# VHH binders against UDP-N-acetylglucosamine transferase subunit ALG13 (ALG13): the designs that were tried, part 3

Target 1, 122 residues: UDP-N-acetylglucosamine transferase subunit ALG13 (ALG13), of Homo sapiens (Human) (q9np73r231to352)
Amino acid sequence: LFRKLTAKDASCLFRAISEQLFCSQVHHLEIRKACVSYMRENQQTFESYVEGSFEKYLERLGDPKESAGQLEIRALSLIYNRDFILYRFPGKPPTYVTDNGYEDKILLCYSSSGHYDSVYSK

## First folded at step 1 (VHH)

Design j10 (framework vhh_5j56_2)
Fold by ESMFold2-Fast, scan of step 1:
Structure j10 (fold): chain B 122 residues (1-122), chain A 128 residues (1-128)
Amino acid sequence: as target 1 above (122 residues)
Amino acid sequence: QVQLVESGGGLVQPGGSLRLSCVASGFTFSSYDSYAIGWFRQAPGKEREGLSSISSSGRGSTSYSDSVKGRFTISRDNAKNTVYLQMNSLKPEDTAVYYCAADFYEGWSYDAEEYDYWGQGTQVTVSS
């Protein structure tokens, strides 16, 4: 397994996913926009996971300076039909963040600083 | 040193209510940047089942499994560093040892393997 580093900014989750999907980090804003749109169109599924106003949450999520996390990973799994595997701790098995039965996977590494990088198996 | 202590378990009749408490020590909810506290239960001969979680952020700050949604409510009191599970409309099937668990990542999960810190559990028995 090889770690492919992403830019250290608030968009690092979307950059890591962009790298897995398109072999380039430059599509992170497109992925963020797709995530926001999907969650808005499926509000009944996602609103129960958000404290306070769901609309205000999505407004913030649309800002490139806002970080993203596991709720967004679950939405992105459904958007791109891939299950997410997260490597968090040396010596521990990876976390299977989603298990929707998708054949294709997205492999990510999460550091203690809240940063996401891509992982490749080849 | 992170510790979690559950209390509030006991014997209750079907249709009754019970409130469980989980007191956290070794970190404080108001000053810690990233954490999640989950409630799990384990009945004899079964795996630990995730019921509900609350996190430090607005990202999935509360979640509920389908088996308890509408009957159980999770909440926190930052001043008391305590997470509560209010259990209403209790059924015999809710009989189990209830565990509080913590992870220092703000993602929600119903998988027991994702949690490194566990309380000792509190017994809830729903019986007439």
Scores: ipSAE 0.013, ipTM 0.276, lowest interface PAE 8.4, mean pLDDT 82

Design j11 (framework vhh_5j56_2)
Fold by ESMFold2-Fast, scan of step 1:
Structure j11 (fold): chain B 122 residues (1-122), chain A 126 residues (1-126)
Amino acid sequence: as target 1 above (122 residues)
Amino acid sequence: QVQLVESGGGLVQPGGSLRLSCVASGFTFSDYYSYAIGWFRQAPGKEREGLSSISGSSGGSTSYSDSVKGRFTISRDNAKNTVYLQMNSLKPEDTAVYYCAASLYDTIWRPEYDYWGQGTQVTVSS
């Protein structure tokens, strides 16, 4: 296993996913926008996991300075038809964050500082 | 495009010193919160040998092979996008082509270098 590093910023989840989907981190803003749009279009599915105003949550999520996490991973799994596997520790089994039955996977690494990177196997 | 260019090689007498430079282009050290740059060498008829590495994350972690520990020092200048290998107390056995290599992957369990320079010749003889 190899970890491909992402920029140390609030968009790191979207950068890591961009790397997995397109072999480039430059599409992180497009992925963020797709996530916001999907969650808005499926408000009934996601609003119960958000405290306060759902619209204000999405407005905030659209800002590149705002971090994303597990709720966004669930939306992105459905958008891109991939299940997410998260590695935290060398030699330990990964966490299967989603299990929607998709054949293709997105492999991520998560540090305790809240940072996401891409993972590759050869 | 990511490129690495080595310089500083040459002919030196046993006991002498050389400083090799590796200039990176196509990326800057600040583009990544972490990276690894390594120095390798290959002598005629010998296997390529890893000598030293420096990471860009957390305090500038360095490593050295037993054959060069105490004699060689790796350092970086992020403003110049350059990594150096200071070689002291050179021996005839240090004669080789020296290569700079970069990994933009954090090798969690196994070292892997994605980009390589063209090499610079170091000859240690009287």
Scores: ipSAE 0.000, ipTM 0.157, lowest interface PAE 11.3, mean pLDDT 82

Design j2 (framework vhh_5j56_2)
Fold by ESMFold2-Fast, scan of step 1:
Parts: C-alpha cells; sequence; structure tokens
Structure j2 (fold): chain B 122 residues (1-122), chain A 127 residues (1-127)
C-alpha cells in the first residue's frame, strides 16, 4: 500500500475521495455539493448525528473551508455505492467505516490532524 | 468507567487454535453505542501491532491486518458484551501478549488513538 497525498486544506476528505473516484483531486467541490444535497434530501437519516440545527450544519458543510468527517463518509458511501476503509496511525488495523455490502471500496488514510489522504495498493 | 478484560490466552502447539475473549464494561457493544473494539499484540522487542477491529455499527464492520487475514476472525456477542478473536493455524510467530482496546466513535470525528486498553493475555505457540 502507498499513500497519495492530498492538499492540506479543509476539503481534504473530498479531495481524497475525488482521487479515488476520478484519479484527480479537482472534483472535490462537486463531491462536497453532492454530499450536502444527499444529506438534505435524506435529513431523517442524518439529523440525529448532528448537534443543533441540521440546516445550519449543512450550510456550513457547503463552505469549502469547513472540514468533513465520519457522517459525510456515511453519506458518500451511499452516493457512490462504495464502502470506506480507513487506515490510521502505524500499528493500527484498517477500519471499515462503512459496511453497506458494496464490492467497490474507497481507501483513505486518516492522520492525527484530521487530514485525509488516498490509499492505493501496488 | 470503561474497562476491558481479556482472557483465553495460553500455550498451544503450532497449527492449533485459541479463542480470546474481551469483556467490556461501562458501555454496550450494540449499534447505538458507537464504539469500536480492536485486537493488538506485542512480542518482546517488537512494536505493538494492530490485528483486527469490529465496530458497534448496525453492520458490525470488521477489518484485519495482512499478517492474520484468513487465519483470525473477530466477532461479537452483544448479549454478553464480549468481543472474540478466533485464532486458527497458529504459528510460533504469533507468540505475543494480546490486547483488547476500545475507541469511542464521535459523530463526525474519529479519535486519534484508542481510548481504553485491557491488561493483556499471553499467547505462546510452541512445540
Amino acid sequence: as target 1 above (122 residues)
Amino acid sequence: QVQLVESGGGLVQPGGSLRLSCVASGFTLDYSSYYAIGWFRQAPGKEREGLSSISSSDYGSTSYSDSVKGRFTISRDNAKNTVYLQMNSLKPEDTAVYYCAAEYLRGTSWPSEYDYWGQGTQVTVSS
């Protein structure tokens, strides 16, 4: 396995996913927009995971300067029909973040700063 | 107060099997609790190695390191609040202290490290 680094910004989750789906980080804003739209459309599924106003959460999530995480991974799994495997610090086993039964996977690496990178095998 | 207690270690011959148990207290392993449990091991003079994990999600998501994939199986019994590691086809290289660890999955954020650790159980594979 090797790690493909993403830009060090708040959009790194969407950049890492863009890299896995399209072999390029440039689609991260489109992926963010798809995530926001899907969560809004499926509010009852996601609302219980959000503290405070769901609508204000989605408004903030639409800003490229806002970080995304586990809840967004759940939404993106359903949008793209892929299950997410998360690699963390050395010495930890990979974590299956989602297990929706999809054959295709998205492989991510998560660092201590809350940063996401893509993972590939060679 | 969160506690983890391992059991099931011991002496076994190469090719043998053992089942380790990790009993959790202070939280439940059902899907509403949002905890993940992992198994780790450490041999003398070696780094602590992650082996397997299972989440409290509806799907019971599991993972395995390459060194144990196909030989070890993680499972849970929510009624007993227990996570198991079934170890098959054991090799002398599997000799280590085995640890159970738990992490709390927080909404939109992952913890950087496992939050709670057991005391460990010794596994020795020798003829």
Scores: ipSAE 0.000, ipTM 0.158, lowest interface PAE 13.2, mean pLDDT 78

Design j3 (framework vhh_5j56_2)
Fold by ESMFold2-Fast, scan of step 1:
Structure j3 (fold): chain B 122 residues (1-122), chain A 126 residues (1-126)
Amino acid sequence: as target 1 above (122 residues)
Amino acid sequence: QVQLVESGGGLVQPGGSLRLSCVASGFTFSDYSSYAIGWFRQAPGKEREGLSSISGSWGGSTSYSDSVKGRFTISRDNAKNTVYLQMNSLKPEDTAVYYCAAGDYTFLEYSQYDYWGQGTQVTVSS
């Protein structure tokens, strides 16, 4: 396994996913917007995971300065038809964040600082 | 103001090919643009169906619906501010009005797009 580093900013989840899908981090804003739109259209599915105003949550999520996490990973799994596998600790097995039955996978690494990078096996 | 103009529709025989064009004005495609263009179609009495999308960003990430995957190809020409839909192996069930739409993201659901063209008729028959 090897780690492909993403820019150290609040968009790192979307950058890591962009890298997995398109071999480039530059699509991170499009991926962020797709995530926001999908969650808004599927409000009943996601609103129970958000405390307070769902609309205010999505307004914040649309800002490139705001971080994203596992709730957004669940939405992105459905948008891109890929299941997400997250490596957190060296030498430990990964977490299967989603299990929607998709053949294709997205492999991510999560550090204790809240940073996402891409993972490649070959 | 964003405006989209479709062209290239017409009558074609089953198994034939057509290339649709969508010319954008009011914004410019570039490798840094977040504008995405989607192609949609609507047959009489049916809901509007998403077919394909391409981002304005680097590499031009693409998406296709299962009904057209392998037969249709979306591409962009940033110098001409134009997006194309190359349609091969056309079938009678492809008969519809074809629309291009612009939004800030790639998605095949039509309600997610902000700007729409007027549409171009494609008829597949002998």
Scores: ipSAE 0.000, ipTM 0.090, lowest interface PAE 19.1, mean pLDDT 79

Design j4 (framework vhh_5j56_2)
Fold by ESMFold2-Fast, scan of step 1:
Structure j4 (fold): chain B 122 residues (1-122), chain A 126 residues (1-126)
Amino acid sequence: as target 1 above (122 residues)
Amino acid sequence: QVQLVESGGGLVQPGGSLRLSCVASGFTFSSYESYAIGWFRQAPGKEREGLSSISYSGGGSTSYSDSVKGRFTISRDNAKNTVYLQMNSLKPEDTAVYYCAADSWYELTPGRYDYWGQGTQVTVSS
């Protein structure tokens, strides 16, 4: 395994996913927008996992300065028809964050500081 | 294009400390954000071993090999294009030539790194 580093900013989850999908980090804003739109269209599914106003949560999520996490990973799995595998602990097996039965995977690395990078097996 | 220069090696007694420096140059603005700098070592007759790495951009994500975790600390000073390796509680087994390397692929696997420094010798003996 090797890791392709993402820019260390609030969009790192979307950058890491962009690299897995397109071999380029430049599509991170499009992926963020797709995530926001999907969650809005499926409000009943995601609303209960958000504290406070769901509409304000999505408004903030649309800002490139706002970080994203596991809830967004679950939405992105459904959007792109890929299951997410997350490497969090050195020397330990990865976590299968989603298991929706998709054949294709997105491999990510997560640091304790809240940063996401892409992972490739070769 | 990319150049790396190590310094700070020397002779130290067991239990002592050393601070290694790696000065990097030749990075473009666009490549800076994706680069990681790693520290590696190689003892005579052994393969090159990855020790620690740090991302060159942002807050500096770090990684450590189990053999040095808790004893070595990696840090960076981006204004000086310098990465440091603070080595504490040194053991005779830490005797090796220490190298820094740069790549856009963040992994402690030597075969993935294209840019290497010349190395600095660290000897731990009484």
Scores: ipSAE 0.000, ipTM 0.135, lowest interface PAE 13.8, mean pLDDT 79

Design j5 (framework vhh_5j56_2)
Fold by ESMFold2-Fast, scan of step 1:
Structure j5 (fold): chain B 122 residues (1-122), chain A 127 residues (1-127)
Amino acid sequence: as target 1 above (122 residues)
Amino acid sequence: QVQLVESGGGLVQPGGSLRLSCVASGFTFSYSTDYAIGWFRQAPGKEREGLSSISSSGYGSTSYSDSVKGRFTISRDNAKNTVYLQMNSLKPEDTAVYYCAAYPGDWLYTLDEYDYWGQGTQVTVSS
């Protein structure tokens, strides 16, 4: 396995996904926007996982200076028809964050600092 | 052929500062080319440890080991093909030979993946 580093900023989840989908980090803002739009259109699915106002949560999520996490991974899995596999612990098997039955996968690495990088198997 | 030359080491007292330089030849720093430059150190009788790196991807993404985070800062000057390590609040345990290394991809902290190494510069922190 090979780890491809993403920029150390709040958009690192979207950058890592951009690299998996497009072989480039440049689409991270489009991916963030797609995520926000999808969650807004499917509020009933996601609002129970958000503390406080769902609309305020989405306003923050649209800011490239705000980080994203597992809730956004679930939305992105449905948007891009990919299941997410997350490598967190050296020497341990990965976590299957989503299991929606998609054949194609997105491989990510997550550090304890809250940083996401892309992973390739070749 | 890639070559790296470190300089800027020396003797300082605890709490002092030093700036190390790594001059690269045989390739050019560019944000459009996947390349990583890292700083490593090795104390007598110990293994090399990764300290910090800068990548061509992500607007010059930087990374730091926990032992130096907040005290050391990595930067680059593309016009001079040089990477710097600014070391502040130096401690006796920072005494080591400091190495610059290059990798053609944007990977960090993988010692066996760095293909090109400099000869090192000695840093001694002692009163």
Scores: ipSAE 0.000, ipTM 0.116, lowest interface PAE 14.6, mean pLDDT 79

Design j6 (framework vhh_5j56_2)
Fold by ESMFold2-Fast, scan of step 1:
Structure j6 (fold): chain B 122 residues (1-122), chain A 127 residues (1-127)
Amino acid sequence: as target 1 above (122 residues)
Amino acid sequence: QVQLVESGGGLVQPGGSLRLSCVASGFTFDYYSGYAIGWFRQAPGKEREGLSSISGSEGGSTSYSDSVKGRFTISRDNAKNTVYLQMNSLKPEDTAVYYCATRLWYSGEDFSAYDYWGQGTQVTVSS
């Protein structure tokens, strides 16, 4: 396994996914926008996992300076028809963040500081 | 609002069997099948322990604690938004309140961070 590093900013989840899908981090804003739109269209599925106003949550999520996490991974799995595998601890097996039965996978690693990078098998 | 409701507990003799059910509301397994559902128990005066989990898809990944592996089986019915725990070869040591819980993602054997919990169902194994 090797790690493809993403820019160290709040958009790192979307950058890591952009790298997996398009071989470039530059599409992270389009992926963020797709995530926001999907969650809005499926509000009843996601709103119970959000504290406070769902619309205010989505407004913040649309800002490229705001971090994203596991709830957004759930949405992105359904948008891109890929299951997410997350490496969190060195030397430990990964976690299967989603298991929707998709053939194709997105492999990420997550540091304790809240940063996402892409992972590839050699 | 996410809610989980357990049922199927009761009194059973050692060596007997019970099937517990966990009905979910506020989300659908068919549409948001990425949820991980776990079964936990807590006996009087003991800490809560994780027993088994199942990932969000039909026929998805399962995990079991060593104390129940080979005796308990977790399964799901997405059409009914229900997860089951089939308990065989029950022992007095299995006496506890049994809980189901859900989280937004599946971590295999990591039972430490479940987001939503049911109220529990009592299982008593006694002659």
Scores: ipSAE 0.000, ipTM 0.127, lowest interface PAE 15.0, mean pLDDT 79

Design j7 (framework vhh_5j56_2)
Fold by ESMFold2-Fast, scan of step 1:
Structure j7 (fold): chain B 122 residues (1-122), chain A 127 residues (1-127)
Amino acid sequence: as target 1 above (122 residues)
Amino acid sequence: QVQLVESGGGLVQPGGSLRLSCVASGFTFSSYYDYAIGWFRQAPGKEREGLSSISGSTGGSTSYSDSVKGRFTISRDNAKNTVYLQMNSLKPEDTAVYYCAADEPFYRWSLTEYDYWGQGTQVTVSS
């Protein structure tokens, strides 16, 4: 496996996904906005995973300085019609974060520091 | 699959030293994947206590519980796929079974949230 590094910032999940979808990290803010919009439109699906105010959570998520995680991955899977596979340890099978039945996948690597990078087979 | 094997325990007098080893298989320490390996102990009739962890591709990120900070040192040998716990200035209250554990959940690295455990090695500190 080949790990494509993303910028070391709070938008790294969206950068890694941008790289998988568009071969460029430049679309990470657009992906973040799409995620926020989708979660707002599907509040009943996502609000039970959020502690406190869902609207405040989405306001924070819209800030490019705020990190994203597994809840956002579930939303992005539905937005882009891709299932997410997350690599952690090379001796362990990857984690299938989503299993919505999509044929196309997004492959990510997650580090102990909370950082996401893209993964490619070569 | 992931396996962890501890060794190096034994009987030692107060003030003595021991070095525990944890050999890992099923993943490597010197890969592009990050990992976390932790040391824990459990004394008879007590809860399991987290002592130390080491993480990152180079093994440069370490943490220690207050009870062992300054006395215990965690380290890694990537060539041997082994994590060590150097225990100095041992006290009778350090008597316990010592376990190494590997953290696989991608959502958090911590002293308490580990999936893979070794069988343990007994450390007894007494005169």
Scores: ipSAE 0.000, ipTM 0.119, lowest interface PAE 13.9, mean pLDDT 78

Design j8 (framework vhh_5j56_2)
Fold by ESMFold2-Fast, scan of step 1:
Structure j8 (fold): chain B 122 residues (1-122), chain A 127 residues (1-127)
Amino acid sequence: as target 1 above (122 residues)
Amino acid sequence: QVQLVESGGGLVQPGGSLRLSCVASGFTFSSYGDYAIGWFRQAPGKEREGLSSISWSDSGSTSYSDSVKGRFTISRDNAKNTVYLQMNSLKPEDTAVYYCAAGYELTYRSPSDYDYWGQGTQVTVSS
């Protein structure tokens, strides 16, 4: 497995996904915006995964300084029609974060410091 | 290897209380960033439902499903690598196998979000 490093900031999940989709991290803000928009348009699906105000959660998520995680991965899987595979522990099999039956995959690595990078199988 | 072990289940009468424990071995959860422990239950013929979660981060953020909010309380003891579920005002409909699971931090937890699962502990609420 080859680990492609992302910039060490709060947008690292969106940067890692941008790298997988477009071979460049520069689209991370567009991906974040798409995620926020999708979750707002599908509030009934996602609001039960959020404690407190869903609207305030999305307002925070729109800020590039806000970190994202597995809830956002589930939304992004549906947006981009890809299932997410997450490598987290050295020597351990990856986690299939989503299993929506999509043929195409997004491979990510999550480090113990709370950082997302892209993964390539060659 | 990573292992989660539940304990504290048993038979209790309606209105009673139980405290479940979930002990982690093989690593400490704080070593893996925003890791969280969730409590789930499954009654025969029903889907596994999420009850509560607690972040292993410094914040200790907690969440509860509406079915248990106000009756169940989740807490952690970092020194013992243990998460507790205090269950009060138990009802017959709380009868189920209770599982703890470890995964990444989310406010409301789906079973598919969790990587490590315990074997479960039976809770029976009957008179």
Scores: ipSAE 0.000, ipTM 0.149, lowest interface PAE 12.7, mean pLDDT 79

Design j9 (framework vhh_5j56_2)
Fold by ESMFold2-Fast, scan of step 1:
Structure j9 (fold): chain B 122 residues (1-122), chain A 127 residues (1-127)
Amino acid sequence: as target 1 above (122 residues)
Amino acid sequence: QVQLVESGGGLVQPGGSLRLSCVASGFTFSEYSSYAIGWFRQAPGKEREGLSSISGSYGGSTSYSDSVKGRFTISRDNAKNTVYLQMNSLKPEDTAVYYCAKETWGILYDSTPFDYWGQGTQVTVSS
């Protein structure tokens, strides 16, 4: 398994996902926007995972300087019909972050610094 | 052979400016390159610190460490196969050897996916 690095910025989750979906990081802002829109349209599903105002959370999430995480992965799994597999710990099996029954997968690596990269088998 | 060569370092007073150059040879860095080139520094007795990177493709996406945000600017000139680091408002704590490195495909869980070439360029900020 190989790791393809994403730019080290707050959009790294969306960049890593863009790379998996489109073979290019350039679509990260479109993916972020899709994530925000989906979560707003499905507020009841996501609001219990957010402390404080859900609308203010989504306003922040729309800013490229704000980091995203596993809550956003859950939304993106439903948007793109893929289950997410996250490689976090050397020598351990990956974490199946979502298990929605989708055939296609998105493979990501998460470092202790809070950074996401794309994962590929040759 | 594949090589990155740093230049442009020197002695400067606090508040001064320097522009570093990183010239790539043996490969092309362009808008079609799927990798990044980054700037790093290392002061004596300190760990290597990542400062800034610029991607080849993806519109030349840039990133900066908090220690240099607002003071340093990374850019590229594809026709010259060169990456620059413009350093403004230099401080004594910026004194270090500066390296550029090409991102490589890493093996999963490789903690150091950047390769370094050359001896770096010394930047000294002193009053």
Scores: ipSAE 0.015, ipTM 0.368, lowest interface PAE 6.5, mean pLDDT 81

Design u1 (framework vhh_7uia_1)
Fold by ESMFold2-Fast, scan of step 1:
Structure u1 (fold): chain B 122 residues (1-122), chain A 122 residues (1-122)
Amino acid sequence: as target 1 above (122 residues)
Amino acid sequence: QLQLVETGGGLVKPGGSLRLSCVVSGFTFSSYAMAWVRQAPGKELEWVSSISGSGGSTYYEDSVKGRFTISTDNAKNTLYLQMSSLKPEDTAVYYCAKDYLRGEYTWYFDLWGQGTQVTVSS
């Protein structure tokens, strides 16, 4: 397995996903926008996972300085029809973050700094 | 199989020093960038430092700059991490990772062994 490093900023989840989908990190803002739009259109599904105002949450999420996490991973799985596999610990099996039955996967690595990188098989 | 074996960890007091070693087998060491990553108990992996295959470029996480030095001995197929001015927050298992740099940074997760434990405690 190979880890492809992403830029160390608040958009790293979207950068890692951009790398998996497009072989380039440059589409991270477009992926962030797609995530916000999808969550807004499916408010009934995601609102229960958010404390306080859902609209305020999405307003913050649209800011490229705001980090994203597992709630956004759930939305992105549905948007791109891929299940997420997360490598957290060296030499340990990965975590299957989503299991929506999609054949294609997005492989990510998560580090202690809250940072996401892309993962590729040989 | 490709193998990385980490040694040199131990218990030290704050302000102390340790040198970690990673002995590499199964590949031509100087052809690839190498990295140190760490994992504190119950936390995610954190990248610490990288060195280019040529040894000419080094990179450090901000919290370790000026305190840690990464180096290689190509004749011994060994990667080092010289750690000084150690702090309690440096307590972690330290892993050596092969970074397959042939124009881009990639890390090989399955080469990580059990790592070497560094404990910084009074």
Scores: ipSAE 0.000, ipTM 0.151, lowest interface PAE 12.1, mean pLDDT 79

Design u10 (framework vhh_7uia_1)
Fold by ESMFold2-Fast, scan of step 1:
Structure u10 (fold): chain B 122 residues (1-122), chain A 123 residues (1-123)
Amino acid sequence: as target 1 above (122 residues)
Amino acid sequence: QLQLVETGGGLVKPGGSLRLSCVVSGFTFSSYSMAWVRQAPGKELEWVSSISYSGDSTYYEDSVKGRFTISTDNAKNTLYLQMSSLKPEDTAVYYCATDIYYRGSLEWEFDYWGQGTQVTVSS
């Protein structure tokens, strides 16, 4: 496995995904916007995973200074038709965050610092 | 430039032993976690073992625990994999890899792989 480092900021999940999809981190804001729009359009699917106001959650998620996580990964899996595999700890099997039956995968690494990087198998 | 060079592969009978070496250049070896990864013919890459940059923590894939030992020699910038009780299932090209710790720079870096070394376990 290769790990490609992403900038250490609140957009690191979207940066790592941008790298997997486009071979560049520069599209992270567009991916964030796509995620917010998809979740808003599919509110009934996602709102039960959010405590309190779903609209306020999405307003915060639209801010590049706010971190994203597994709920956003589930939305992005459906948007881009890829299943997500998350490598978390050396010596542990990866977490299959989604299993929607997509042939194409997005491979990410999650460190103990709460940071996401891209992973390549070749 | 980050460069990794693997050596030590070869043909060995089941139950045999081999020691793989990976010489690292272009960075401070003791600042990076290192890993061994393998790819068998027609299979995907499989993580084998990792060692922390301090050498204090080692991790192994379950199928190699008790048979393989990962270690470093920081003075020589060298990563090792001591392989014992080898099985036909261990036949693969073995690569060393580096996991570059983020050092507070906003410039992102690419992790690098070496050319690999072939291990064949056959009677």
Scores: ipSAE 0.000, ipTM 0.123, lowest interface PAE 14.4, mean pLDDT 78

Design u2 (framework vhh_7uia_1)
Fold by ESMFold2-Fast, scan of step 1:
Structure u2 (fold): chain B 122 residues (1-122), chain A 122 residues (1-122)
Amino acid sequence: as target 1 above (122 residues)
Amino acid sequence: QLQLVETGGGLVKPGGSLRLSCVVSGFTFSDYAMAWVRQAPGKELEWVSSISYSGGSTYYEDSVKGRFTISTDNAKNTLYLQMSSLKPEDTAVYYCARDSYWLGETYYFDYWGQGTQVTVSS
């Protein structure tokens, strides 16, 4: 497996996904915006996973200086019709973060520092 | 300005021991797995050993198991390879490498040191 490094910032999840979808990190802001919009339009599905105000959560998520995680991965799986596979530990099998039955996958690596990178197989 | 600098190689008789050191700069050990890779004269690169970014897991090529020990000292930014019971077959240039992605035995190294020569001869 090949690991393509993303910029080490709060948008790294969206950068890694941008790389998987478009072969470029430059679309990370569009992906973040799509995620926020989808979650707002499907509030009933996501609000139970958020502590406090859902609207305030989405306002923060829209800020490129705020990090994202597994809740956002679940939304992005539905938006892009891909299931997420997360490689975390060397020599261990990956985690199937989503299992929505999609044929196409997004492969990510999650480092112990909380950083996301893209993964490619040969 | 990322650098890996190996030291500790030399000439040793069969059955002898050597300790290789690799001092790294420009990145944090806890963010990357590290590896030792060797190249014998006229042969392909051979992976020798890896240590996880947490330092909690170590992995070895079958031919060196029980003879070599990989370790890190995070306070000194140094990776080590303790070699014992050396054999003529261990003669090679040894490289310290930052693992760009490790899963099982699939490795893509993004940065290498200059190498240190180990010669085992009688």
Scores: ipSAE 0.000, ipTM 0.114, lowest interface PAE 13.7, mean pLDDT 81

